# Designs tried in a protein design chat: VH-VL binders against Uncharacterized FAD-binding protein C1783.01. Part 2

Target 1, 263 residues: Uncharacterized FAD-binding protein C1783.01, of Schizosaccharomyces pombe (q9us28r162to424)
Amino acid sequence: YGIFAAPILDVRVLTNPGAVKRTYNLCLDISKYPLLEGKDWKIGGSFGIMPPNSDAEVLHLAHLLKIPQHELYVTKVLRTNGGRWPTIWGEDKPRCLYTSLYHIFKWCSDFISKPPTKSLIRLLAEHTLNPVEKSVLLALSDFRQDESYCRICTQSCVTLPDILEAFPSCHPPVDHLISALPQLMPRWYSISNDPSLANKRLEMAFTVQEYHSPNGQSRTGICTGFLEDLALAFLKARHDGSLANKKFTVPMFRGVQQNPFAK

## First folded at step 7 (VH-VL)

Design s2 (from q2 with heavy chain G99L)
Fold by ESMFold2, look of step 11:
Structure s2 (fold): chain C 263 residues (1-263), chain A 123 residues (1-123), chain B 106 residues (1-106)
Amino acid sequence: as target 1 above (263 residues)
Amino acid sequence: EVQLVQSGAEVKKPGESLRISCKGSGYSFTDYWMHWVRQAPGQGLEWMGGIYPGDSDTGYNQKFKGRVTISADKSISTAYLQWSSLKASDTAMYYCARLGYDFWKGSYPFDYWGQGTLVTVSS
Amino acid sequence: AIQLTQSPSSLSASVGDRVTITCSATSSVRYMHWYLQKPGQSPQLLIYDASNRATGVPDRFSGSGSGTDFTLKISRVEAEDVGVYYCQQYSSYPLTFGQGTKVEIK
């Protein structure tokens, strides 16, 4: 796998309460990170964070897809014929994997950060019962007209759950949907300190990315929203004196591995 | 053992109302779509619509929308097909069928069928 | 809607014969299923997702195909195989069945 669960050692709020932008500093414990022999951390180096989708978003999607609670969490042995699915960082070889629909939606599928593709919208249209709803979805997926798709889907920050909610007669087959969804991608950050001089402690800062849904509701980006939730939970636990009872970790990896598509 | 048991045959006159039923047992009734399939005398099978009893979500073949109402009572694991005003052309065998699922293999067949309810609408 | 056309519409076979039934779709189908309706009975599932036998279905029944062309085969017909065979797609609403293939055993 290659993803390390780095404990949070400290959180600092870098902006005043009520500020328009919210910025935090995280201090991560990388003392147990499995470095390759002869490699060290460097100031200005890169590292990646693999943000999961929130449980609320996963459960909401499962509800919209009418996936029973039992089926969502059932662990299956999945055999691959090669490739890196379900993540971009898996080994490109045949494998046996133990996973569930919950795990796929939580860690592997990106149904939030990007609007659905026209191909995905075509799948949705084919599984839409109401003819008016179907005609709208067909028009959005029409490769000959891009204006409606751009205005409605990309410029309005529409997500797959938004479409399923707006088109209640749409009942797509789950296996086809999973195969059509893009994989979750890491988010890259710079190391702002020298961890070798700081007892294998890594510092980084992030600003919460915000945008508005079609209804005008404020939403956060997947990674910075995830990091903010962890940061706030850590600060609350520190204030309440319950920090020793809780674990706060960030799924991360060192950024020195080659991109499999690079020459 | 999964079983779908339908109500008995009906003989009706045009203009009368009718509700037929399908009781599911041996499985979690609220976790599966229940569909209705029509077979006119001497004819093939025609999908009418269905209901997801867990949240009462319904879907209809446009040919039958406004002609029938599909409902369910999850407290007694029973789905219903209902006409407010029957026509002679409604004479047919009506089957309920459960929509099976395997989210990993993508199979969504009608895996279990009721015995059928013959509805005869004469004169 | 996706229209399904079966061939042949009717056939007569002797016990032990090999029977082949085809189902052609007007557009691509990912989820194709086959049912048998024996005389006086409700339909029963035979094959799901083109090639998977349903529980309790003898291995003389097999299915194949993808895209627009699907096939159901009976390798050695038995007397009990009499009835009407239907293909059915779940790939696009409205859900549709083929017109049926009547199999008679002589």
Scores: ipSAE 0.478, ipTM 0.778, lowest interface PAE 3.3, mean pLDDT 86
Fold by ESMFold2, look of step 10:
Structure s2 (fold): chain C 263 residues (1-263), chain A 123 residues (1-123), chain B 106 residues (1-106)
Amino acid sequence: as target 1 above (263 residues)
Amino acid sequence: EVQLVQSGAEVKKPGESLRISCKGSGYSFTDYWMHWVRQAPGQGLEWMGGIYPGDSDTGYNQKFKGRVTISADKSISTAYLQWSSLKASDTAMYYCARLGYDFWKGSYPFDYWGQGTLVTVSS
Amino acid sequence: AIQLTQSPSSLSASVGDRVTITCSATSSVRYMHWYLQKPGQSPQLLIYDASNRATGVPDRFSGSGSGTDFTLKISRVEAEDVGVYYCQQYSSYPLTFGQGTKVEIK
């Protein structure tokens, strides 16, 4: 199993301009997807999309961590002591990886989807020099009481970048941070058409998910924000007459489960 | 290549003001904390405080807070340590030191030091 | 503030001797560093994060320890090793140094 870069064939906007909810339909070219022998696509089946973090979020995190711009893109040799990271279903074994911090933050680490865990906040506290800032982080990470953590972190949609902004004396080492962050996981979608009858095309619809940061700024979900950015870029290129000169792909893979009610 | 060059020795009377400087070269001045460390005659090392020139954020040892001001002029890659009213007890060698930052390992040592500025305060 | 106590305060060694300097902290230290101040010079970084030699530091210098107890060793002292050795913690403000260990070569 690998991740397939499915070309976007068409985008349809399903909601009016300026509507509160923004919903799109994507048509993907799956004609070159490497299917296993005897398998085919069925209506009601599932597939996964591997959403990257946006470049803006990766660059913002790197700035907060004081990573020099050139160091972000330097290829490194990284060795693991075991586990399946960065794969989802690969073998549990030690690995030797040739990658960059950019690639890790772009594709492998989830620092946006959910509030930092108390364990991560404790790591941040251990690397915070200012005693007032450290005491706040220690209180947030206290397993004996949840009141402040729930109010501030979960209910306010706080992310790791938000904490790093609020606590400027916090300088966690990147190698510890990468080990503590959860792996980016695929998002699952249902196939809304019959691709065997639709000339090897896969159709799906998505609605952009929005929520608010502590400073009131609107944010989008990782996957639906990524898909919207692609959709808008495709539509702009179609309007400009430049589609032939541009490449729009969605990183995806076929799921094995099927909708039991498909006809 | 990294070099920290400090201003020359100073002889002052109690109550006078003074500003000493530390010019950093051979690296991105705004990307590293610059700290000040003092050493009284025949004594050990004592951390005073520092500045991050990129945003002018400062941190002080409580012992020196309100007695000194740490500042920087990033256009000329220079950090400053300033007294409004010197005391005889301020007689010491003053070093600037860059706070090393390995973003990968996070070590944070004082990796480069200036040559020192001797400040003598006496009647 | 975290207080650092070095032992011994001074010592006199012959070339080729093994030297051991300890640094004890009043509470746990995440990052402990060692510096050498040679006569008439600024301090220079010797060991960072307990055990890593700074660039250009000879193999005869080694560091170890964790928590509250840290050690610097010189396996075979040379004449140029004269000076005052300081430990320094980077764990909480204020940053603090040990009182120093003066090493003289006979």
Scores: ipSAE 0.057, ipTM 0.587, lowest interface PAE 6.3, mean pLDDT 84
Fold by ESMFold2, look of step 7:
Formats: sequence, C-alpha cells, structure tokens
Structure s2 (fold): chain C 263 residues (1-263), chain A 123 residues (1-123), chain B 106 residues (1-106)
Amino acid sequence: as target 1 above (263 residues)
Amino acid sequence: EVQLVQSGAEVKKPGESLRISCKGSGYSFTDYWMHWVRQAPGQGLEWMGGIYPGDSDTGYNQKFKGRVTISADKSISTAYLQWSSLKASDTAMYYCARLGYDFWKGSYPFDYWGQGTLVTVSS
Amino acid sequence: AIQLTQSPSSLSASVGDRVTITCSATSSVRYMHWYLQKPGQSPQLLIYDASNRATGVPDRFSGSGSGTDFTLKISRVEAEDVGVYYCQQYSSYPLTFGQGTKVEIK
C-alpha cells in the first residue's frame, strides 16, 4: 500500500505521571518518505496514521470466532469481484490478493473503534441459537427504533468482541462477518514543525483518548493507544540501553488537506 | 484419513436411558464442531445439535433441547448423544457429522459422516 | 426456520441421462450444500457453497444458484448415482435439509 513506516527518533512525555490526561510528543524520521517530484512537507499541514489493531485484540477475536491459531496465519489467495475491499487503498477492480486472516484483522477491519452496525448485529442474530439471546440481538438491530441501540451500543462503547462474549450462543460465519465489518480508517494529525527545515524530521503531539468498556475496564482509542504503546516501548528501550537493537515505526502517509476517508 | 466411527445399534424400551458415541480420528478433534443428525424411518435428515470439543460449547435445535444431551470426551476423541428417557418417536438412525470449515469461502458443510447408529424404541 | 423444498421428490433415469434437481428456500440462503445418501449408506458431501465439488466428486456433478433457488445437475447419470439427494443450508439456525430427491437408475 502507500503507507510509510516512519522510524521514531525521539519520544517526549509532555504530562507528569498521574496527570488526568496523558500527552506525548513523537519525532519521526521522514527522510525516506517517497515524495512526488517538486513536492515537500508543509508546516500546519496534516498527515495520516493508519493504526493497526493490537495483536492481543486480534488473537482475542480469533478465539471468540473459534479460529485455530494455525489457520489465522495461513496465507491464501483471495479473489475479489471488484470494489476496494479489504482496505481503503485497494484498486476498484477484480483482484487476486495474497493475505491471511491475521492481516485482515490486524490492518483492515475495524472491530474496536466503532460499535457494531445494526446490519452486523442482524447477522449475529441470524446465527444465534439461544432464543433469549437472539431476541435481544434482534431488538438491538431493529431499524424502526434506536433507543436500545443508542443506549447499549453507542453510549456504552460496545465492540464486536463484547457482543460475542455476551452472547455465547452466537456463531457467525467468518467470511460473512469479515465482509460486514467496516474498514479501518486513518486518523489525522497536525504537523507541529516544518520538516523541510528540520532535516526531514516530523514532530507531532497526541493525547491518549480513554473510555470505559461495558464491564468497567479502561480502554484507549485505537490510534492513540497504539501510539502510546509505541511511545512507552521506545522509552523503556532507551532506559534499558536496548534502543539500538529495536525498531519502532509509525505507519503514516502525507495528507492532501482533505482525505475523503477522514474520521 | 478422517474417520467417524459410531457405537452399535440399540434396541430399547420407552423410558430407558441411552448414550451413543462417535469416535473421531485422523484430525484434530478439538478444532471442529461435531454435530448429530437424525433420520426417522422413511424420512429425511434433521439436524439435532452439536458440540465444539475444544471448550465444550454446545448448540441445540430447540426441537430437541431438554430431550437429549450432547457431550464429548476430548481425551479419547469421542462425542456422545444421550437420552435420559427414550420415547417410541426416538426410533431413528442417528449420524454424527463433522462440520468442516473454510474461513475464506464460508463453507461450513458436513464433510465427514459416521456410519450411523440405529436406535429402535418399542414396547 | 428456513424451509427447503426439493423438486422432483423422486425420479427414474437411464444411464447417460441428464438429471436436474432443484432446491427452493423460503428465505435467501448464502451457504447451500448438497449430499448424496446411497442405499444403506450414510450421507456424503457432493457440493458445498452452491457450486464447489467436494474432493473426489466426479465433474459430471455440478451445482448452481443463489438467493432462494439452487440446482444440482448430473450431466450423464451412472448406475452408481442411485440414492437420495439432499440440499442443506447454513445461513440461519436451525440448520435444515430439503426433504430429499430419490433417484433410481435403470
């Protein structure tokens, strides 16, 4: 795809330990970013980060779907009949893809940052054996009223894994589920410096976005949680003296002011 | 070679209990659902329910829920179908069938079947 | 529950004939499979996901269809093809089978 793996050069914690909000500054090496001829970076512009789902979340979803771990990583040829699926970067034509279920869940499917759609919940209801569980899912998927859906799914930050855990008699077919999940979308950030004046170094700041799951556990947003994990791993490696043996990268791409896929 | 071998035919009276078995070999028993399908004399096939031996998750056709129990012993790769009190209407051939999968094509066919266990319930 | 109705209920064919069996569903079906139960035997998988032949199934068997209407065809029937053919859906629980199509071959 057109996504660049920008090495992290430095991390700075902008808030004190114990602060309510956690904010970090990242310094990224964009010296090898493939710019078009005659183009350069602009201060005050934007760039996109394509955050993956964490490996823990991917493995958890695979477990809930009863996908054996060896099947998760098998590379297969997938033939499409058109459209851009599985990513927003695909060509809109029939294609042969070499991919794995791991790659689809890791990089392509958004099963964390958005509540399941009513259409997805209807699919889950169709594959639910317990009649009480099925009736609840049918009510959540009812397009004629939104009261239950808004209160349970959107306000409580319910995810697909949360529903699969809450409705254990639900056994959806994996290929239909994959086709019904929304695609992962980039998150946009402002460039804090002028990289053309800073030896092709890009600085950005981010604040960790937090929310609470239905069972009260704290969760972070996909992108800022991903960035915090990288930041903390970088800081640990620097403290431990192991930084030279490790590579920390941010998957990013240059913005064009308005991305039609913007959040 | 995937094989499903079922226990032998049974002749029972109404009210008696019964457990029949299905032993799977030649594959990872805990990675596949095992289902039970019945065929009453002169009738077609009817899905009863199944078990995922890896975590003992079960699913039943509501028609049979509470009338039969599906279980498995993964240490000997064996699934079971059990009645606590048989009725004459339980007279049928009972098949176990493995639910195959292809996560990309969504194909969930019964790809391997046992030889069947004839259960006759008569007074 | 999705009900599946097969047509015809029975037929008698000569070796070499073309045989067509249909399966109609009361609701749209995404995952339709076909099985053959030969006399005195357990069912065996013929076609999965409407059109894919199972391993070892001769190419004279083919399947097609989508939505509510599905078809199994035998281009040149052989004596070994005798038995009852069933369609089966996996689109909604409970899983259901068609009533069967008995094929006798002369």
Scores: ipSAE 0.426, ipTM 0.743, lowest interface PAE 3.6, mean pLDDT 86

Design s5 (from q2 with light chain S91R)
Fold by OpenDDE, look of step 9:
Structure s5 (fold): chain C 263 residues (1-263), chain A 123 residues (1-123), chain B 106 residues (1-106)
Amino acid sequence: as target 1 above (263 residues)
Amino acid sequence: EVQLVQSGAEVKKPGESLRISCKGSGYSFTDYWMHWVRQAPGQGLEWMGGIYPGDSDTGYNQKFKGRVTISADKSISTAYLQWSSLKASDTAMYYCARGGYDFWKGSYPFDYWGQGTLVTVSS
Amino acid sequence: AIQLTQSPSSLSASVGDRVTITCSATSSVRYMHWYLQKPGQSPQLLIYDASNRATGVPDRFSGSGSGTDFTLKISRVEAEDVGVYYCQQYRSYPLTFGQGTKVEIK
């Protein structure tokens, strides 16, 4: 669906151990990147990374939703009546897809990046068995009252999993949930080198974004966390001499943006 | 074969405590909700609440105002409905029912039912 | 709570007759199920998701509808179809049933 698997050629850690922030630099092989007609790599422009949710997050969500493991990986035929789903760049048309709940949560659904919308919370409330829990969720979803929502959800960076943990009697149907969740979007990074002058290598630096849930659990951004995991895995493989037996790729969105104000 | 077997009929007096049971077999007990449905004499069906034995999550119909407790022992695939203090109005047939699931369609019909437990509360 | 109202509350039919039962919801529901409770027995699932027959259910039973209005039909009622039929919604909690439709055979 327009994702290019860019091979990682090299990884550098740009920050010292113990640094407050963790910053890495990846060298990507874009020699086979399918540029759109009339598009080129320009310094100051941007390229997109299409990160998946981590397996840990997906499995955790599945657990919270009480999805049996055997069901999570079952191949299903998914039919849509229109739209661009499960992608953001496809044609608006009905589709017939072979997929699974795992893959949908992995690649298509964003359940971590932003707090659940009031609409989503209302949906959750409707499928909450405990009356007390339901009442709280209904209150949070009230469009007339923003204070509680802002305080509890927005300011505290509450995610869908956080809500499901806090409200154990909340069990929404998965199809409703999937339909209500925003699509997983590409993350854009600036082009800081000229690949044409660098043997078609794209250098990208990223800093791992960290935030804490209300319970104090540390989390990372979907993309930066994903990239860090790749980076560390690469470094480990390099250290162990197993790099030749492994393939490390970054899923790149098949789109390049140019900054008209870039040098 | 999926089967739900409930405990036998009960005759109680007001104020007494009671726990009735529902044993599931023929399926993964921890993967399905178990619901309790009440039917007063000559009346329709009323949902009381349910439990997910996998993690013991429970939900209740607020109409019962916490007068009942639903629990489960997954080691013996058994769900329970209990009262701390029975009332005459609790006289009814009580059914356990498995909540089937379809995660793609969001369907959760009660696909299997117990044989029912008659509870009679009279002074 | 979503209330479900069935119509009629009771009916008497002859063997071979066509029977129609309706269920109206106070709010839109996506998942309507139908149950049959035969005399002296536990309820049994008849139709799930408005139009799907449960395992073992004869093809003379059919369900249809969407939104707030749902229908259960028996193309040719048989003596064994006697009992009380209930619609049930799983759209929101608390789960609710219709008041029931008693079907008798003349």
Scores: ipSAE 0.353, ipTM 0.745, lowest interface PAE 2.3, mean pLDDT 90
Fold by ESMFold2, look of step 7:
Structure s5 (fold): chain C 263 residues (1-263), chain A 123 residues (1-123), chain B 106 residues (1-106)
Amino acid sequence: as target 1 above (263 residues)
Amino acid sequence: EVQLVQSGAEVKKPGESLRISCKGSGYSFTDYWMHWVRQAPGQGLEWMGGIYPGDSDTGYNQKFKGRVTISADKSISTAYLQWSSLKASDTAMYYCARGGYDFWKGSYPFDYWGQGTLVTVSS
Amino acid sequence: AIQLTQSPSSLSASVGDRVTITCSATSSVRYMHWYLQKPGQSPQLLIYDASNRATGVPDRFSGSGSGTDFTLKISRVEAEDVGVYYCQQYRSYPLTFGQGTKVEIK
């Protein structure tokens, strides 16, 4: 099951202007999805979307790591200590990869959706030049259960970029950082229609997830923010009459594991 | 090719302000740290602090924090070391040095140095 | 602050002699660098990350060590090698230099 670039056929806004939450319906063309012989899509079945990090988040992280923008796109030899790059289904093993930091941060590394692990914070502490900043990071990385870690990292929705901003003398080697970051995972959605009755068109709805950063600014979830950006761009192109000149696709795949009661 | 050119020697009295400069050329100024190092007459090298001109991030030796200000103007590729009130003990040679930035492995050697600015503070 | 102690503090060598300078740190360091300040000149980088020669540095200069103990060696001293040698750590603020080793050529 490779990742399929499903074209967007239609977008509907399901919430009224001024609503607190924003909800959309997407209609995807799955007519060319490579299904196994004799298999078909099922209503209520699941499919996965592989959301990338936004370019804004990638560029912001690169800025905090002091990576010059021209270096971000240079192909490098990257050695991993394990993981399944570039896919979530690959063998978990050390690899030697030829790719760019942009590609790694855009498609492979999750530095936004989960708080940094204590082991990642330990790595950051080891590469922090200011002794006061280092001592704070060491305390947060304590393997003993610690209320301060929960308050700062979990309850306050703290991300790796937030830590790098708060600890400006933290300069982790990027090769170690990439090896320590968790992999981006797919987000799962239910099929809301019967695609066999709808000419191999898949419909799904999503609500934009929002949260507030420690400084009070609004942020969106990776997948729903990505989907909203696509939805709004599609609607603009339809209004402007430019749909034929543009492509809007969602990177998706049929479920990895079927319902165990299906035969 | 890479050059760091510092402002000229200064003779000042205690209590006066002073800003000395270091102009970098032949490289991308915003991509490297710029550090200031002092050397009192007949003495060794002492790190004062540095700046990353790309975002104005600074690090100071606590001995000098509050006594000097490190800044940069990236539009003219120039870093500055500034005193609001000089003391006789500030008499020294002051060097700027480029921190050899290696974001990949984290190495930061001082790979190029300015010619030095002699600052003399006496009554 | 990580203090760096160099040994010896001063030496006098003849051309062709082998010179060894040590640098001991009060805490383990990740990045140790070596500089030479020739008379009347600015310091110049010799060795970075303990063992890598900077661009244009002759192969008679070598560096080694890890943890708290580092060594700079000159296999065959030349007249141009006169000056003060400094080690420098880039592990924690404040960044610090050793007190210097003055090398004189007879």
Scores: ipSAE 0.340, ipTM 0.684, lowest interface PAE 3.4, mean pLDDT 84

## First folded at step 9 (VH-VL; from s2 with heavy chain G50I)

Design u6
Fold by ESMFold2, look of step 10:
Structure u6 (fold): chain C 263 residues (1-263), chain A 123 residues (1-123), chain B 106 residues (1-106)
Amino acid sequence: as target 1 above (263 residues)
Amino acid sequence: EVQLVQSGAEVKKPGESLRISCKGSGYSFTDYWMHWVRQAPGQGLEWMGIIYPGDSDTGYNQKFKGRVTISADKSISTAYLQWSSLKASDTAMYYCARLGYDFWKGSYPFDYWGQGTLVTVSS
Amino acid sequence: AIQLTQSPSSLSASVGDRVTITCSATSSVRYMHWYLQKPGQSPQLLIYDASNRATGVPDRFSGSGSGTDFTLKISRVEAEDVGVYYCQQYSSYPLTFGQGTKVEIK
């Protein structure tokens, strides 16, 4: 399966302005999607979207890690200990990757949708200079006790950036950090129409998933936040009459009913 | 080329104030931590504190907290070390040192040092 | 604070001699660095992260160690190697240096 950049043909807002939940309908052009022989799109079938992290989140993480902005875009050799890098579709083996930190943080690493693992927190503790801060991180990463980790990290929706902000003496090596972060996973959606009847146009609806960070800031889920940003930009371009000058695409792929990476 | 240029030697009396400077050039001044290290006459090196010029986040060795102030003016790429009231025990060579930014591997050496500022406090 | 103790505190060597300097920490150190301060000069980085030579440092300098025990070696001392060698930990605040090892060349 390859990732297809599906053009957005239309956006409809399904909820009233100011509603608690925001729901949109997207119409995607899948006419050029490379289908496998004998396969076609089915109503009620599934497809996946590979959401990137926003540039704002990537730049924020780089700032917290004290990475100069120009170094983000320099091609580096990245060595892995295994796993499927840079995407979930790669071979599960150790390898060298030739890419930039920007590409890894933008498209490959999941640093905001899940709390850091205890293993990651242990890495952070090992590279924390302030002894008090280190002792807190060691307690959170203690594999013998889950109480503090569950309350603080899981239930409070703590992310890696949140920990780096709270523990300013934590300076993890970026090569270890990249190896320890989970990969961005596809998000699965149902096809809500019959694309064969609609001239290979795929319709889907999504509701923006919101949650709050420990400091009270509202955040959106990676995929639905990404889709909302595209939807709003499309609507603005329609209103301004500039649609023909802009490209709005969704990175997607056709799913199988039993996804090999589902857990 | 990275260069740290410090202000000239100072001779002061106890109780006087003093500010010495360290100007960084050849790199993005606000992207690197700057440290101050002292060396009393005939003695070894002693870490005094740090500043991140991008946001003025500072930290001090407790031995010097309350006795010195570390600051920076990012508009002129200059870090400062200052005393409001000098003591004879402040007689030393003072170095600024840049923290190396090997963010990839996490090593944090003092990779570039200023030439030093000799501060003499005597009557 | 992590205290670093160097051994020996001073030594006198002839050109071509092998020199070994040790640095012992009171607790585990993740990042240990070595500096040379030549007479009348600022300190200069020699070795970072225990074993990596800084740019421009001759291959006669090498470093090793982990945990609490670290070593700097000069395989064949040269006249320009005179000065005071310092180990320095970057693992816990306050950052600390060893007391120094003065190397004199005969």
Scores: ipSAE 0.361, ipTM 0.711, lowest interface PAE 3.3, mean pLDDT 85
Fold by OpenDDE, look of step 9:
Structure u6 (fold): chain C 263 residues (1-263), chain A 123 residues (1-123), chain B 106 residues (1-106)
Amino acid sequence: as target 1 above (263 residues)
Amino acid sequence: EVQLVQSGAEVKKPGESLRISCKGSGYSFTDYWMHWVRQAPGQGLEWMGIIYPGDSDTGYNQKFKGRVTISADKSISTAYLQWSSLKASDTAMYYCARLGYDFWKGSYPFDYWGQGTLVTVSS
Amino acid sequence: AIQLTQSPSSLSASVGDRVTITCSATSSVRYMHWYLQKPGQSPQLLIYDASNRATGVPDRFSGSGSGTDFTLKISRVEAEDVGVYYCQQYSSYPLTFGQGTKVEIK
């Protein structure tokens, strides 16, 4: 669905070993990128990367939701009544898709990058068995009281998994949860070279973003973490001589924009 | 200031029905669980049940289940405890208590109590 | 149900004395609270989550413990501390209280 798998041609580490921040540069082959008619690569423009959630995060969420491992990968028919879901592109229309819970959580649902909305927290509260736990979640979901929500969710960067871990008796139905979660959105990067003058190669630099959960666990940004994993895997393959037998690609959004925020 | 004000003392006969009340003020009544606790004369505290006024979700101590009904009217910030048929053994002081919370510390105490309603059941 | 047993059931102390009350649970308790019921009054929150003093509670009161054993201490008891102390667990339903410890002043 509107994703171009851009081959990685080269990877460079731009920071020294042991640096607090890790920065990489990727060289992408965009020779086969399907540009829209009349559109071209422009310096100063932007391109989008559509990162997936990590397998670790997906499996962890599945565990918290008590989804059996075998069921996670079962092909299911997903029917929508309208909208653009599970993507942000295309026309607003009902869809019938063959997919799995794994793929939905992997590619379509954002349960990490943003704190749960009050609406989502209310949904969670409605499916919480322990009255004590339910009371806390209901309080957090109160639209009349924003202080607690801001302090606990927004300022502390609490995620859905964090909530589910903190409230063991919370068990929302998967279909309700999926419907309530925001779509996983592309991350936009600036075009800093002219691919037309560089044999259709796109250079991109990124710095790995790191966060800490309320319990102190280290976490990376969805996109920068994903790109780092690819970068390291590429470097490893290059080192051991197996690069020729492997394919490394970055999922690019099929859209080049002069302004990523332009409507 | 958070306050829980309960209805006045009651003197009843066995078999009679009764409803006592607890009115909350000084806070969002619909956002906090309300508990009922009784204390027989010269005895300790005994938990009876719980209600969330926001959606009237209720729970009971099995000891009292079927004998009492807990309800709430959120429009007037009032919780109720009622009996369809009183017994002499129901003679006690009845307290409503608000359940507080602390998300980070995981504390759930009864932070505010009503003044109590004395119910006397005798033939 | 989790049963809570307090010790002692009653004690008499002089003003300025140290007082120690214990609460033992039949199973592990995640949340333990202490209340004081002064004569003729409603219970009032004293200590929440084992060791935190409620608002307005003097620093002569302290709480400690985890698992199945909890303790309330008064470093220097005063006349106003007379009443019945209750431990209470909120780990599982039904919620339960200790039988109470009556504190009197000589």
Scores: ipSAE 0.010, ipTM 0.513, lowest interface PAE 10.0, mean pLDDT 89

